# VH-VL binders against Beta-L-arabinobiosidase (hypBA2), part 3

Target 1, 158 residues: Beta-L-arabinobiosidase (hypBA2), of Bifidobacterium longum subsp. longum (e8mgh9r892to1049)
Amino acid sequence: TNVDSASKSTTNVAKDADVTGTTYAEKDTNYPAKNAVDGKTVMESFWGTKGSENKTDTLNIKFKDGKQKIDDIRLYFYQSSSSQTISGYAEPANYKLEYQKDDGTWAPIADQVRTPNYAGANYNRIQFTPVETTTIRVTFTPQAGMAVGVKEIEAYNT

## First folded at step 4 (VH-VL)

Design c03 (from e09 with light chain Q49Y; framework fv_ebrasodebart)
Fold by ESMFold2-Fast, scan of step 4:
Structure c03 (fold): chain C 158 residues (1-158), chain A 118 residues (1-118), chain B 108 residues (1-108)
Amino acid sequence: as target 1 above (158 residues)
Amino acid sequence: QIQLVQSGAEVKKPGASVKVSCKASGYTFTNYGISWVRQAPGQGLEWMGWINAYSGNTNYAQKLQGRVTMTTDTSTSTAYMELRSLRSDDTAVYYCTRDHYYGSTDYWGQGTLVTVSS
Amino acid sequence: QAVLTQPPSVSVSPGQTASITCSGDKLGDTYAYWYQQKPGQSPVLVMYYDSQRPSGIPERFSASNSGNTATLTISGTQAMDEADYYCQAWDSSTALYVFGGGTKLTVL
């Protein structure tokens, strides 16, 4: 077996990640940051930013098994509608993807290909030049008047 | 090779409409957005709006709302920008650009000069 | 409308470092992009995602983005770098990208 081939995986390395360093969580709801790494993409399990006084909020993902090689991030957003009981959430207007370098500084993830290229209602796949890192972060800019809901983030080496 | 090729120059009278086309090649059309940017003679760049070729979602600059329509034809990998009720201050070079939803325009069309005069 | 402010003009001698700034409220919370435009030509992307360089852009181009200011840096500036430079960022209030006013770089 080739080492490069052996390193490829269908394993989501973000599952059960340490989300310490996430900038905000809703105080009086069951929408904490851990919901974004619990392996569930259902509408009842998301990280919410409603009530945040920050202009942007950052979800911090430190992989539980240390340094990982990744080239594929998948984001699932919660969107409210007039027919749903949980209101005030929409996909973000935009978002930044960064990884932590060995020297502790943050760098943007390069050569991103986003599918769809807009922030979609449910499933968003971001493919990029492989990076090796212990920690990634996503900074979300909400749409005006709306909070951001992230159902799940997944990270893979495809 | 990635390329955006725009339709040719147009001369229009005030009150007319213009429709500029932008044919994309060399990439999966629906994986990227198309933004429209204009530049009046001797002026800077002005973002007009963008369309997502995957969803068809559009967003337009507020000052152009009601006068502009952006569309795509995925079968021909072509984007269109129609501007109505033309005024003399709409005289500009109009560019289509390939962009990522959150970010850069990495390829630009050659530009289409639209002149609005009597 | 969010406004990105650039100096209208920057002048440097050949071989010196040029620094072009782009200022906007909480600009570092979004990605910044930089474009080079020479007379009669379409703009060319020279920096994306704050600090990333597209293939074909010389290594002497670098950039940063933090707080309220994004900066494009050109080391060892050459006559061929003379152009208008535009910054670009996302404006959440309009859900649209916005350009700075542009900076004319003169190499004298």
Scores: ipSAE 0.007, ipTM 0.575, lowest interface PAE 9.0, mean pLDDT 84

Design z01 (from t02 with heavy chain S102D; framework fv_trastuzumab)
Fold by ESMFold2-Fast, scan of step 4:
Structure z01 (fold): chain C 158 residues (1-158), chain A 119 residues (1-119), chain B 107 residues (1-107)
Amino acid sequence: as target 1 above (158 residues)
Amino acid sequence: EVQLVESGGGLVQPGGSLRLSCAASGFTFSSYWIHWVRQAPGKGLEWVARIYPSGGYTRYADSVKGRFTISADTSKNTAYLQMNSLRAEDTAVYYCAREGYDSWHFDVWGQGTLVTVSS
Amino acid sequence: DIQMTQSPSSLSASVGDRVTITCRASQDISNYVAWYQQKPGKAPKLLIYDASNLETGVPSRFSGSRSGTDFTLTISSLQPEDFATYYCQQYDSLPYTFGQGTKVEIK
């Protein structure tokens, strides 16, 4: 009763979504896109872009239950530290949020309120005017010389 | 023209090995998942494996896990399927297909290459 | 694994007939179903994706629909070039799975 595309949901509709990315981590240290929707935000389970020569890299998240109404996206980034063997990752310099329209074209998500209002290393909450869509995409601009690691993407209708 | 072309099929004895190639042209190879799908003679379609070429991320069907290895060479726009410890039930036409990051269905397929595992 | 049960396994039809093929998923897969046409000796060709979206270049006589876990492919007026085997496929989760196929034969 509380989980419909037309009703408010307490469920993270991005969990276990079909997810694809444009660039991934090096072959010998794979960090696949599924790690960004596996429900883990406190571990080093992340999608990585290390080795990408692209200006930006993108994650596409197609919700399992079809078209969903969402107004809240949460992003968790991985950041390398000197005490760990996984080096070269920092939060992105910036990111864009888009949703797929019914005609298959992409539109920017409007009226975003970001907390924090920059790309934070750990937790980022983005609230916006509700949209109904089957698929969202996030495009990341890395910091110079660094790769992007996404620990988790969550989507809600709050 | 967007195209996928398979090669490398042939006759091999049980326990043998073959390497299949899937050459891509007319699109940005690194932006697509590349899949192998097989079809035994007179039978239906069975998903085998996929790779994301830029990152080398791979997934396999349980029936081939540990025996088959999928790989890609982005400089040649080519994906490979290394098939080891071949069995009679691996006899099939092997198709290469692409899955886009914003399409997710198989919109382009290759012509297929026949693999026969027989004594 | 998600099982796709396709029916009928074969049917005989005449040019101009309305043909309906069904596919049932063993669990909820939303709209993540594609339909493919395969002619003898050829690779499968995409007809429908996301349950009901017509692929570019595919004739409008082909349509797809969903009701729960049941999916249908309809050919409104069968043409001579439509005699082929048709497959449904789910892409909700790995491993991707296909129906067993429906052969549409000339009556």
Scores: ipSAE 0.006, ipTM 0.500, lowest interface PAE 14.9, mean pLDDT 84

